# VHH binders against Alsin (ALS2): the designs that were tried, part 11

Target 1, 196 residues: Alsin (ALS2), of Homo sapiens (Human) (q96q42r690to885)
Amino acid sequence: GYIASLHELATTERRFYSKLSDIKSQILRPLLSLENLGTTTTVQLLQEVASRFSKLCYLIGQHGASLSSFLHGVKEARSLVILKHSSLFLDSYTEYCTSITNFLVMGGFQLLAKPAIDFLNKNQELLQDLSEVNDENTQLMEILNTLFFLPIRRLHNYAKVLLKLATCFEVASPEYQKLQDSSSCYECLALHLGRK

## First folded at step 6 (VHH)

Design m18 (from b3 with T98V S99E E104T S107T D108P A109S I112Y; framework vhh_8dlx_2)
Fold by ESMFold2-Fast, scan of step 6:
Structure m18 (fold): chain B 196 residues (1-196), chain A 123 residues (1-123)
Amino acid sequence: as target 1 above (196 residues)
Amino acid sequence: EVQLVESGGGVVQPGRSLRLSCAASGFTFSDYAMHWVRQAPGKGLEWIGNIYFSGSTFYNPSLKSLVTISRDDSTNTLYLQMNSLRAEDTAIYYCARVEYDIFTGWTPSFDYWGKGTLVTVSS
């Protein structure tokens, strides 16, 4: 039911935060510390990706903790941060996905200089594990695409959890309608941001 | 570059109320969870409570009825309202930004602190 759906959201948010923290600490920070990453434009776009990624990671961490605190005291589902369509939380997802799309449109990881490409190849097994890509024949660039578009997959997950949560309320209630509308919003955003 | 500056402390008599402020600069204040922590003379740090970027607040259960935390993102200011002050509330009060740890929940890793503001509750 209601509390079970919130526990599911909290558990999966915790796992997602852990994954993003690993990407930030083991891939993005070391990568950006390298000399001669590429052209000025490519490096600036990657710096923007890293900045937006770090912000998103931090907000996801706050969301996970607020859910854990919420489960110990607050019971009003409609107060959840993910229900607010124009929230800072939703905007952070949009900003991040826009930054990664801009980076990839301009040539992305393939345009990085040799030291960066060498670093990514050296860490290919870790990248594959973090992206949950099981096919060992998958090329580095496909692994990176899968990894850096994980936030779009998370938007789909939010939509599904919100639909489950809505079933705990009367169909005619304001809570039911708000949860349904929020689910549609996250699903719509995910589809919009996921189009190539 | 990240700076947190507490203000509003001073000498107050028992039973009165006091509001502390924390002015934040050097980062996007509205993105961060902010905490209040205090340290009484000769004692360890005591967590008072926090406020998330969403405005949701959580308090130390021993203090919940006595304090209120709020924020004004337009002025980058964090507030702590304290009511019914007692001698045991005498402490240096710190505001802190935390790097977020969702696994512990209750023991945040504080990455930036203010210098603190002294509150002395005495006649």
Scores: ipSAE 0.013, ipTM 0.443, lowest interface PAE 7.4, mean pLDDT 81

Design m19 (framework vhh_8dlx_2)
Fold by ESMFold2-Fast, scan of step 6:
Structure m19 (fold): chain B 196 residues (1-196), chain A 124 residues (1-124)
Amino acid sequence: as target 1 above (196 residues)
Amino acid sequence: EVQLVESGGGVVQPGRSLRLSCAASGFTFSDYAMHWVRQAPGKGLEWIGNIYFSGSTFYNPSLKSLVTISRDDSTNTLYLQMNSLRAEDTAIYYCARTSYDIFTGYYEDAFDIWGKGTLVTVSS
């Protein structure tokens, strides 16, 4: 059902927001506060990643809050925040994924100076827990890549939930078409941004 | 009739892998979060993990790196992949459905449907 799907979306969105907030507060903010992080180019690219990450985190938090408020306050659960804010959501995901891809293409975390690498090694267990990497033999760089690609993984989940929600409407309905189109957009974005 | 039927259990040697299946019928499988739970001889129930309809998974941290939960909504089947099996993994394995309360809009901590279980014995 439609309502059950929205409640599950709200629950998983709040959990995802909590995880992104932890990454921002415990990893990105302290990392960027270090003296001698790397070259000017590397630092600028990482700052861009952090900026786009913060914006995305904010929007995910707002989406989760809106879903919860809507489900508690309104009996008609036909209007989806993700559909109303699709351009803002897609743009923010695209901007974030572009920033992380540019950072990684230009050498990524391997180009960080020793103080940054030391900080990341000190926090490796936290990074592993946040990334949900279960293989304790996984190297730092692979953990970091998994962590910062979590938003791309979430795009696949959005596509799946939108596709399921589409089946709750008649095939000829505007809502069916809109949900199918939205699902395709998130899936295409995830596939495009995930390939390298 | 609402049912969950586990299969794939048996005797397996230490260090090997095993995949368990859970076939669901009588309800819209894709609308529910599903769980794997086990009970070793003489012990209480131990939660292994769950999978939401979106595919998101959450695992018992003490079992991390050893198990993977997946689902196939087209065949109404839930899976548990277990690797590097040890004697302590000997247990009856159950799949379970989380009860959903439409008034609160959240899943309850109680399981409203259980299978009969499948026995996994890890022995040389």
Scores: ipSAE 0.000, ipTM 0.128, lowest interface PAE 16.0, mean pLDDT 79

Design m21 (from b3 with D101E E104S; framework vhh_8dlx_2)
Fold by ESMFold2-Fast, scan of step 6:
Structure m21 (fold): chain B 196 residues (1-196), chain A 123 residues (1-123)
Amino acid sequence: as target 1 above (196 residues)
Amino acid sequence: EVQLVESGGGVVQPGRSLRLSCAASGFTFSDYAMHWVRQAPGKGLEWIGNIYFSGSTFYNPSLKSLVTISRDDSTNTLYLQMNSLRAEDTAIYYCARTSYEIFSGWSDAFDIWGKGTLVTVSS
């Protein structure tokens, strides 16, 4: 039902926010605080990734707070932030995914200087935990790629929950159509951004 | 040219209401959480409240019943409605934009401030 789907959206948003916050505080901030990270270009690309990641993390936190208020008052579906501000969500995810893709295409984490590579190797178990990579023999670069593309999976999750919400409305209703259209937009973006 | 310009301050009598405005320019206003902060003469900064891009608001508990924060993304304007003004509300009122820079802190670091607008509550 409607309330159950909203609780799912809120709960998974909180969990996702916690994971992004951990990546930000335990990986990105310490990494960028190191001396001699790499070439100027590599450092600038990574700083862009971190900036866009931080912005996305903030958006996810705001959305979680908004959902808490919405659940308490149970308002019209059109008032859901993910629908009302869908362009902000789509743009923020696109900006982040573009930044990480540009970084990876230009050589990515492999281009980092020894102090950065040493830091990442030291924290490989944490990186595996955060990325939910089950194979203990997975190489560092694959773990990092999985970790930094987690936001694409969240877009797919948005599409699924919006589709569930749509089933709570009559097919002829404007709410049904808007939820269906938004679900398609998030799914299409996820598929587009998931391809290199 | 990223700017925040507060307006609506002035001298007001105790018990009256006042609405402050903050005009934003040079950035995509609807992408940012916005804050109101005040500083009374001889005191430190006091956070009034925050409005998220979604419209969700969080207030300083000591001020919650006296203020309302709202935004109009179509005009890039942030508002602070104050009711039942007291002499202790005399302060310079600032609007501020949250920072998304990783080194500035996550939730409450501000990267752009207005110049402030003075509110004087006097009988």
Scores: ipSAE 0.014, ipTM 0.389, lowest interface PAE 6.4, mean pLDDT 84

Design m22 (from b3 with F103Y E104T S107E I112S; framework vhh_8dlx_2)
Fold by ESMFold2-Fast, scan of step 6:
Structure m22 (fold): chain B 196 residues (1-196), chain A 123 residues (1-123)
Amino acid sequence: as target 1 above (196 residues)
Amino acid sequence: EVQLVESGGGVVQPGRSLRLSCAASGFTFSDYAMHWVRQAPGKGLEWIGNIYFSGSTFYNPSLKSLVTISRDDSTNTLYLQMNSLRAEDTAIYYCARTSYDIYTGWEDAFDSWGKGTLVTVSS
């Protein structure tokens, strides 16, 4: 049902927030604290990635809290970010994915200076755990790519949740149509950003 | 009547791969998070991982590189793909459903279990 679907969304959102928070605190923050990261251009692109990542993490955390408040009966359904189809929420995903794509197109992590590469190699097991990569033989650069594209996978999950919520309404209802349209929006965004 | 039926177990040689299935009936499968849990001879229960209805997966870090969990809501089926099987992977594998506390984000009790399927890894 409707409530069951929102409970699943709340649980997965909280767990995803925890994962992004760990990436931010254990990988991005220490990495950017190194004195010699690379060229000015590479460093600026990575700083943009980190900035957009932090904003996305914050908004995901707020979304999880909003879902919990709604389920406790503290807030109205209209307060839920995913149901509002907030441009701020969608834009934060788009801005983040644009930043990581630009960074990777311009050479990505391979263009970082030796101290940064050494840091990433020392944390390879943590990176593999956070990225949900199941192949132990996967190279560092592939692990990093998978890790920083996790938000795209989450967009696909949002689409599925919205599709499930739609099944709780009559096919002829305005609610059914809005949820179906929203699901398609998240899925199309995921496919568009995943190809870029 | 909630029913979970595991299949695909058997004797398999070390280094090989195996896929287990869990057929669910008697409830709306697509509304529930599903888990894989195993029990090796003489040992306690070991959580392998779970998959939410949204498709989000979480794994036991000790097993993450060796397993993949997936689901097919159109056929009410849960899958566990295991690669590079070792003798220590010999266990009864259970499909399970859980309740959870949304405020802590933690799974609560396992409220439904299959009867299990035996996987024996031997040369």
Scores: ipSAE 0.006, ipTM 0.275, lowest interface PAE 11.1, mean pLDDT 81

Design m23 (from b3 with Y100W E104T W106Y I112S; framework vhh_8dlx_2)
Fold by ESMFold2-Fast, scan of step 6:
Structure m23 (fold): chain B 196 residues (1-196), chain A 123 residues (1-123)
Amino acid sequence: as target 1 above (196 residues)
Amino acid sequence: EVQLVESGGGVVQPGRSLRLSCAASGFTFSDYAMHWVRQAPGKGLEWIGNIYFSGSTFYNPSLKSLVTISRDDSTNTLYLQMNSLRAEDTAIYYCARTSWDIFTGYSDAFDSWGKGTLVTVSS
């Protein structure tokens, strides 16, 4: 039902925030603190990824808090951020996904210097756990790809939750239409960003 | 079919306490915020308070010190504990399920009501 779907959204958003926070604190910050990460261009692209990732992490944390307030009936927090097609929230997802895609297209993690690769190999078990990759034979680059595309998977999850919420309304209602339109927008964004 | 059945009403002496129950069926009780509302003879509806699925409670400020709302999701039951009952607490007490508006959040509308249980406070 409606409240169960909102609770699922809130719970999974808090879990996702915790995961992104761990990636930021245990992988990205230590990685970028290393000397001799690679060429200037590669380092700049990775710094852009980390910057956009940090902004997205912050906004996901704020969104989780907003959903909690919404579910507890705080009258001042009555609108859902994920329903806004041009919100700061949606823009931060787009900016992050664009930055990681650009980094990977230009050679990605494979172009990092040995100290960075050694760091990532040392932390491979943590990377595998955070990426939810179950096959222990999966190569480091595949694990990293899966990990840094988790936000795109989350867009797909938003679309699914919005579809569940839509089923609580009459097909002819404005509520049904807005939830369907929002779901379609998140699915389209996820598809376009995920294929790049 | 959504059903809400209040019970526990009756004649109570002033100053005593009373606990009302509301048995819910036909929907996933744990997914919904629930309300208590009363109507005294010749008066309009008065909102008592509500409890969200999380257990968070909000009360009419005029009644907060006199009432406690709780829920047991394992038995699909909503409770209203009333203390220090006065003659002016004489009313029909209703259990109600709230509707939820995705765009504005919590709704002030009710989409399901019980038939009510009468509480009479008299000597």
Scores: ipSAE 0.000, ipTM 0.119, lowest interface PAE 14.0, mean pLDDT 80

Design m24 (from b3 with I102W F103L E104T W106Y I112S; framework vhh_8dlx_2)
Fold by ESMFold2-Fast, scan of step 6:
Structure m24 (fold): chain B 196 residues (1-196), chain A 123 residues (1-123)
Amino acid sequence: as target 1 above (196 residues)
Amino acid sequence: EVQLVESGGGVVQPGRSLRLSCAASGFTFSDYAMHWVRQAPGKGLEWIGNIYFSGSTFYNPSLKSLVTISRDDSTNTLYLQMNSLRAEDTAIYYCARTSYDWLTGYSDAFDSWGKGTLVTVSS
């Protein structure tokens, strides 16, 4: 049902927020605090990644909180933040994925100076746990790629939840159409960004 | 009636991989979040992870990324893929359905469990 689907969206949003917060606090913030991190260009690209990541993390946290309030009020689906402000979500995810893709295309984590590489190697087990990589023989760079592309997986999850919410409404209803359209937008964005 | 049946356990050598299955019946499987839980001999229950109907997965960080949970809603089947098995992974593995209450949402309590399948990691 409708309420069960909203509880799933709320629960998974809070858990995803917690994971992104851990990445920000335990990986990105300490990494950027290191001296002699790399070349000016590499550092600027990584700082852009961190900035967009922080903004996305904030948005997800706010959305999780708003879903808790919405559930207490049992309001119309059209009033959901992810639907009403879908452009904000699509833009924030796009900006983040663009920043990480630019960083990786320009050499990414491999171009970081020794102190940064040493930090990442020291924290490899934490990186594996956060990225949910199921093979302990996976190389550090592959783990990092998996970790920083987790937001693309979340877009697929949004699309599926919105599609399930649509089934709670009549096909001819405005609610059904809006949920279907939003689901398609999130899925299309995820597929487009996932190919990079 | 709700029924969950685990399978795929057995004796496996260290370093090998194993995939466990859980066959669900008596409810609309695609509407529920599902969990894997294990219990090693003489120890308490350890939550492995869960998967929501959307495919969203969350894992116990203590397992060091050794597992992957997936589902096939067309066959009402839940899977647990385990890689690089160690002696410490010896346990009875249970699949469970999470409890849902319309007022409070999903809980950490489980309202349905399977009988479990034994995995023994031994040379």
Scores: ipSAE 0.012, ipTM 0.466, lowest interface PAE 8.5, mean pLDDT 83

Design m25 (framework vhh_8dlx_2)
Fold by ESMFold2-Fast, scan of step 6:
Structure m25 (fold): chain B 196 residues (1-196), chain A 124 residues (1-124)
Amino acid sequence: as target 1 above (196 residues)
Amino acid sequence: EVQLVESGGGVVQPGRSLRLSCAASGFTFSDYAMHWVRQAPGKGLEWIGNIYFSGSTFYNPSLKSLVTISRDDSTNTLYLQMNSLRAEDTAIYYCARTSYFDWLEGWSDAFDSWGKGTLVTVSS
């Protein structure tokens, strides 16, 4: 049902926000605080990634809070910010994914200086846990790629939840159409950005 | 009436892999988050992990490297893949469903339906 799907969206959004917040506070912030990260170009691209990541994290946190408010009795419309502010969400995801893709195309994490690589290796177990990579033989660079593509995986989850919500309405209804269109937007974005 | 039936347990040698199944009936399986929980002989319940409708999974950190949870909504089946089994994995494994009202309250009162369990014995 409709309410069950919203509870799932709220719970998974809060947990996803917690994960992104941990990546920001325990990986990105300390990494960017190091004295020698690499060339000026590499540092600028990584700073752009971190900026777009931080903005996305903030919006996901706001979305989770809005859903939680709805489940505690505020108006339903306020809790569907994924629909109400979909362009802001989609633009922020697109900006983030563009920044990470640019960083990776230009050599990515492999071009970081030794202090940065040492920091990442020291935190490899945490990186594996956060990325949900269960094979301990997985290389650091693959772990990092998986970790920084988690937002794209979340877009697939949004699409599935929105599609399920749509089935709770009559096919001829405006609600059905809006939920179907939103689901398609998130899925298309995920497929476009997730191809590597 | 809600029914959950676990299968795939048995005696297995240490170091082997095993996949457990849970067949669900009596409700719209695709609407619910599903959990795996185990209980070793003489010990308390240990939460293994869950999978939401969307496919998002969350695992007990102590078990994350050893297990994978998946679902097939077309067959109303929940799966638990276990790798590198050890004697300490000997337990009765339960499939459980959560109601949406319990999403916000934590795991202890979240489970409104349980299977009877399937026994996994890891021994030579």
Scores: ipSAE 0.000, ipTM 0.209, lowest interface PAE 13.9, mean pLDDT 79

Design m26 (from b3 with R97K E104T F110M I112V; framework vhh_8dlx_2)
Fold by ESMFold2-Fast, scan of step 6:
Structure m26 (fold): chain B 196 residues (1-196), chain A 123 residues (1-123)
Amino acid sequence: as target 1 above (196 residues)
Amino acid sequence: EVQLVESGGGVVQPGRSLRLSCAASGFTFSDYAMHWVRQAPGKGLEWIGNIYFSGSTFYNPSLKSLVTISRDDSTNTLYLQMNSLRAEDTAIYYCAKTSYDIFTGWSDAMDVWGKGTLVTVSS
């Protein structure tokens, strides 16, 4: 049912938030604290990625907390952040994915200076663990690409949860239509942003 | 009757890949999260990972680079893909259904288990 679907969303959102928090605290923050990271342009693009990533992480944490509050009977779920078209949540995902795509198109992690590359190589095992890459022989740059595109995979998960929520309503109902539209929006966004 | 039946086990050479299946019946498979758990000879249970009905997957950090969990809700089937098998992967592999409680939600506790399928990695 409806409540079971919201519990799944809450559980997976909490775990996704933990993963993004680990990436932020163990990879992005230490990386950007290094001296001589590369050219001004490359560093600025990476700082933009980190800024958008941090904002997205915060909103995911807020969303998880909101779901938990609702499920414990203290907050209404009528207008959950994830269920809105053209919301701060959708915009944050779009802004993040645009920033990482721009960074990678302009040369990405390969254009970082030696201190940054050395840091990433030192943490390759952690990066592999966080990225869920299934091949132990995968190169560092592929691991990084997989890691920083995890939010796009999450958009597919949102779409599926929204479809499941829709099945709790009559096909002719406004609730069914709104949930179907939201699901299509997340799926379309994931496909558009995931053209790689 | 709620039932889970694992299949696909057998003897496999080191370095090879193997895909296990779990056929579910007696409940609405598409409503539940599912787990894979293994037990090597003389050892305790080791959680491999789970998959929620949305397709969200979570893995044991020690194993995630070697395994992929997937599901096909149209056939009520859960899958475990294992790559680069080692002698240490010799175990009985179980699929299990996640328990659900309306007050606490989805737990990592498992309330229904299959009988298991044996995987032996040997040359």
Scores: ipSAE 0.020, ipTM 0.530, lowest interface PAE 7.4, mean pLDDT 83

Design m27 (from b3 with I102F F103L E104T I112S; framework vhh_8dlx_2)
Fold by ESMFold2-Fast, scan of step 6:
Structure m27 (fold): chain B 196 residues (1-196), chain A 123 residues (1-123)
Amino acid sequence: as target 1 above (196 residues)
Amino acid sequence: EVQLVESGGGVVQPGRSLRLSCAASGFTFSDYAMHWVRQAPGKGLEWIGNIYFSGSTFYNPSLKSLVTISRDDSTNTLYLQMNSLRAEDTAIYYCARTSYDFLTGWSDAFDSWGKGTLVTVSS
């Protein structure tokens, strides 16, 4: 039902926020604190990734809190938080995904200097756990790609949840149309940003 | 593969408390949101509440003051604590699983549930 779907959205948003916070605190922050990360260009691209990742993490945290408040009756029931913040949210996702794509097409993690590569290898088990890759034979670069493209997978999940929510309304209703439109926006963005 | 086994039901007097358990096996319990659902004699299914991966709980508003849902991921066990039991709480209580997998998508229905445990509230 409608409330159950919204609660699933709120809880998975909080879970996703926790995972992004862990990636930020345990991987990105320590990585960027290392001496001699790589060339100026590679370092600048990685710093941009980290900056956009941090902004996205913050907004996801705010969104999760807003959804929780809505569900517990703190906000008016007619206000659908994900639709209200969609533009800021979409822009943040776009900026992050663009930054990671730019970093990867310019050589990505493979172009980092030895201290950074050593750090990533030493933390491979943590990276695998954070990415939820269960195949122990998966290579480091594949694990990193999976990890840093998690936000794109989350966009697909938003689209699916919104489609499910739409089915709780009459096809002729404004609510149905708004949820369908929002779902389409997230799905189109995910498909666009998922291109190499 | 996936198994959910409810226990702890029985005959209990009005006003007393009862704790139900659900033993999960065949999957990584800590990755899944879990639900309690009940069915009174001659009635449809009534959702009681759920507990998510993070431990966050959400209850049917009509039942929130009566019940508490908790989990112990170390023993793969889900719990339903019921207080101030009433005759209308007589029902078969079911444990059910649904999940969100953000790598592949998410489930929008109960993936599996147990065979239930009967709770009878009578004097």
Scores: ipSAE 0.000, ipTM 0.123, lowest interface PAE 14.2, mean pLDDT 78

Design m28 (from b3 with E104T S107G D108E A109G F110M I112V; framework vhh_8dlx_2)
Fold by ESMFold2-Fast, scan of step 6:
Structure m28 (fold): chain B 196 residues (1-196), chain A 123 residues (1-123)
Amino acid sequence: as target 1 above (196 residues)
Amino acid sequence: EVQLVESGGGVVQPGRSLRLSCAASGFTFSDYAMHWVRQAPGKGLEWIGNIYFSGSTFYNPSLKSLVTISRDDSTNTLYLQMNSLRAEDTAIYYCARTSYDIFTGWGEGMDVWGKGTLVTVSS
């Protein structure tokens, strides 16, 4: 039922937060700490990606904590961020996905200087693990694309969970309609951002 | 030095309103979610609510009708507006920050707290 679906959302949100936190701490932070990353333009675009990624990671962490507080009994104050404050969620995902798309369209990781490319190649096994890419013959650039577009996959997951939550309510209820509408918004955003 | 300094506390009569301020310094205020937490004499900490860097607010449902949280990023100031104050609202009020930094990673929970400001509601 409803509580079981909320536990699923909370569990998967915490796992997703953990993964984003690992990407930030083990990949983005060390990468940006290198003295020669590439041209000024490439570095600025990557710094924008890192900034938006960190803000998104923060929001996901807060959402996970909010869901745990909901399930513990502080439910209305911190819960259902994806419903009540969907604009915050939609904007944060949009800002991040726009930044990574701009970086990749301008040449992305291929335009990084040798020290940065060497760092990424050295950590290819970790990158493959974090991206959940099972084909060990997958090229570095494909692994990086998969990794940095994981948030779009999460938007599809939100839409699916919201549909599951809706089935716990009567079809004629305001709750059913609200959950259906929210699910559609997250799915539409995922499709829109996936085309970029 | 990263600091949060609360102000605006004092003695107030029941039924009146009070606005608390929290001045932030030493970090990029606009990048952080901020919280208000209170502690009544002899009681534990009670979360009042938070405001995200986007301006979205969440409140403890027990307090939602009584409080409003806002922020002014141009002055690095967090506000708590309280209406219809009751004797049971007597407490030390703290503002707190959750950690967020693009270089050090995302921190868990509230990592920086002010020293608090006392609000006494009495007849």
Scores: ipSAE 0.000, ipTM 0.162, lowest interface PAE 12.8, mean pLDDT 79

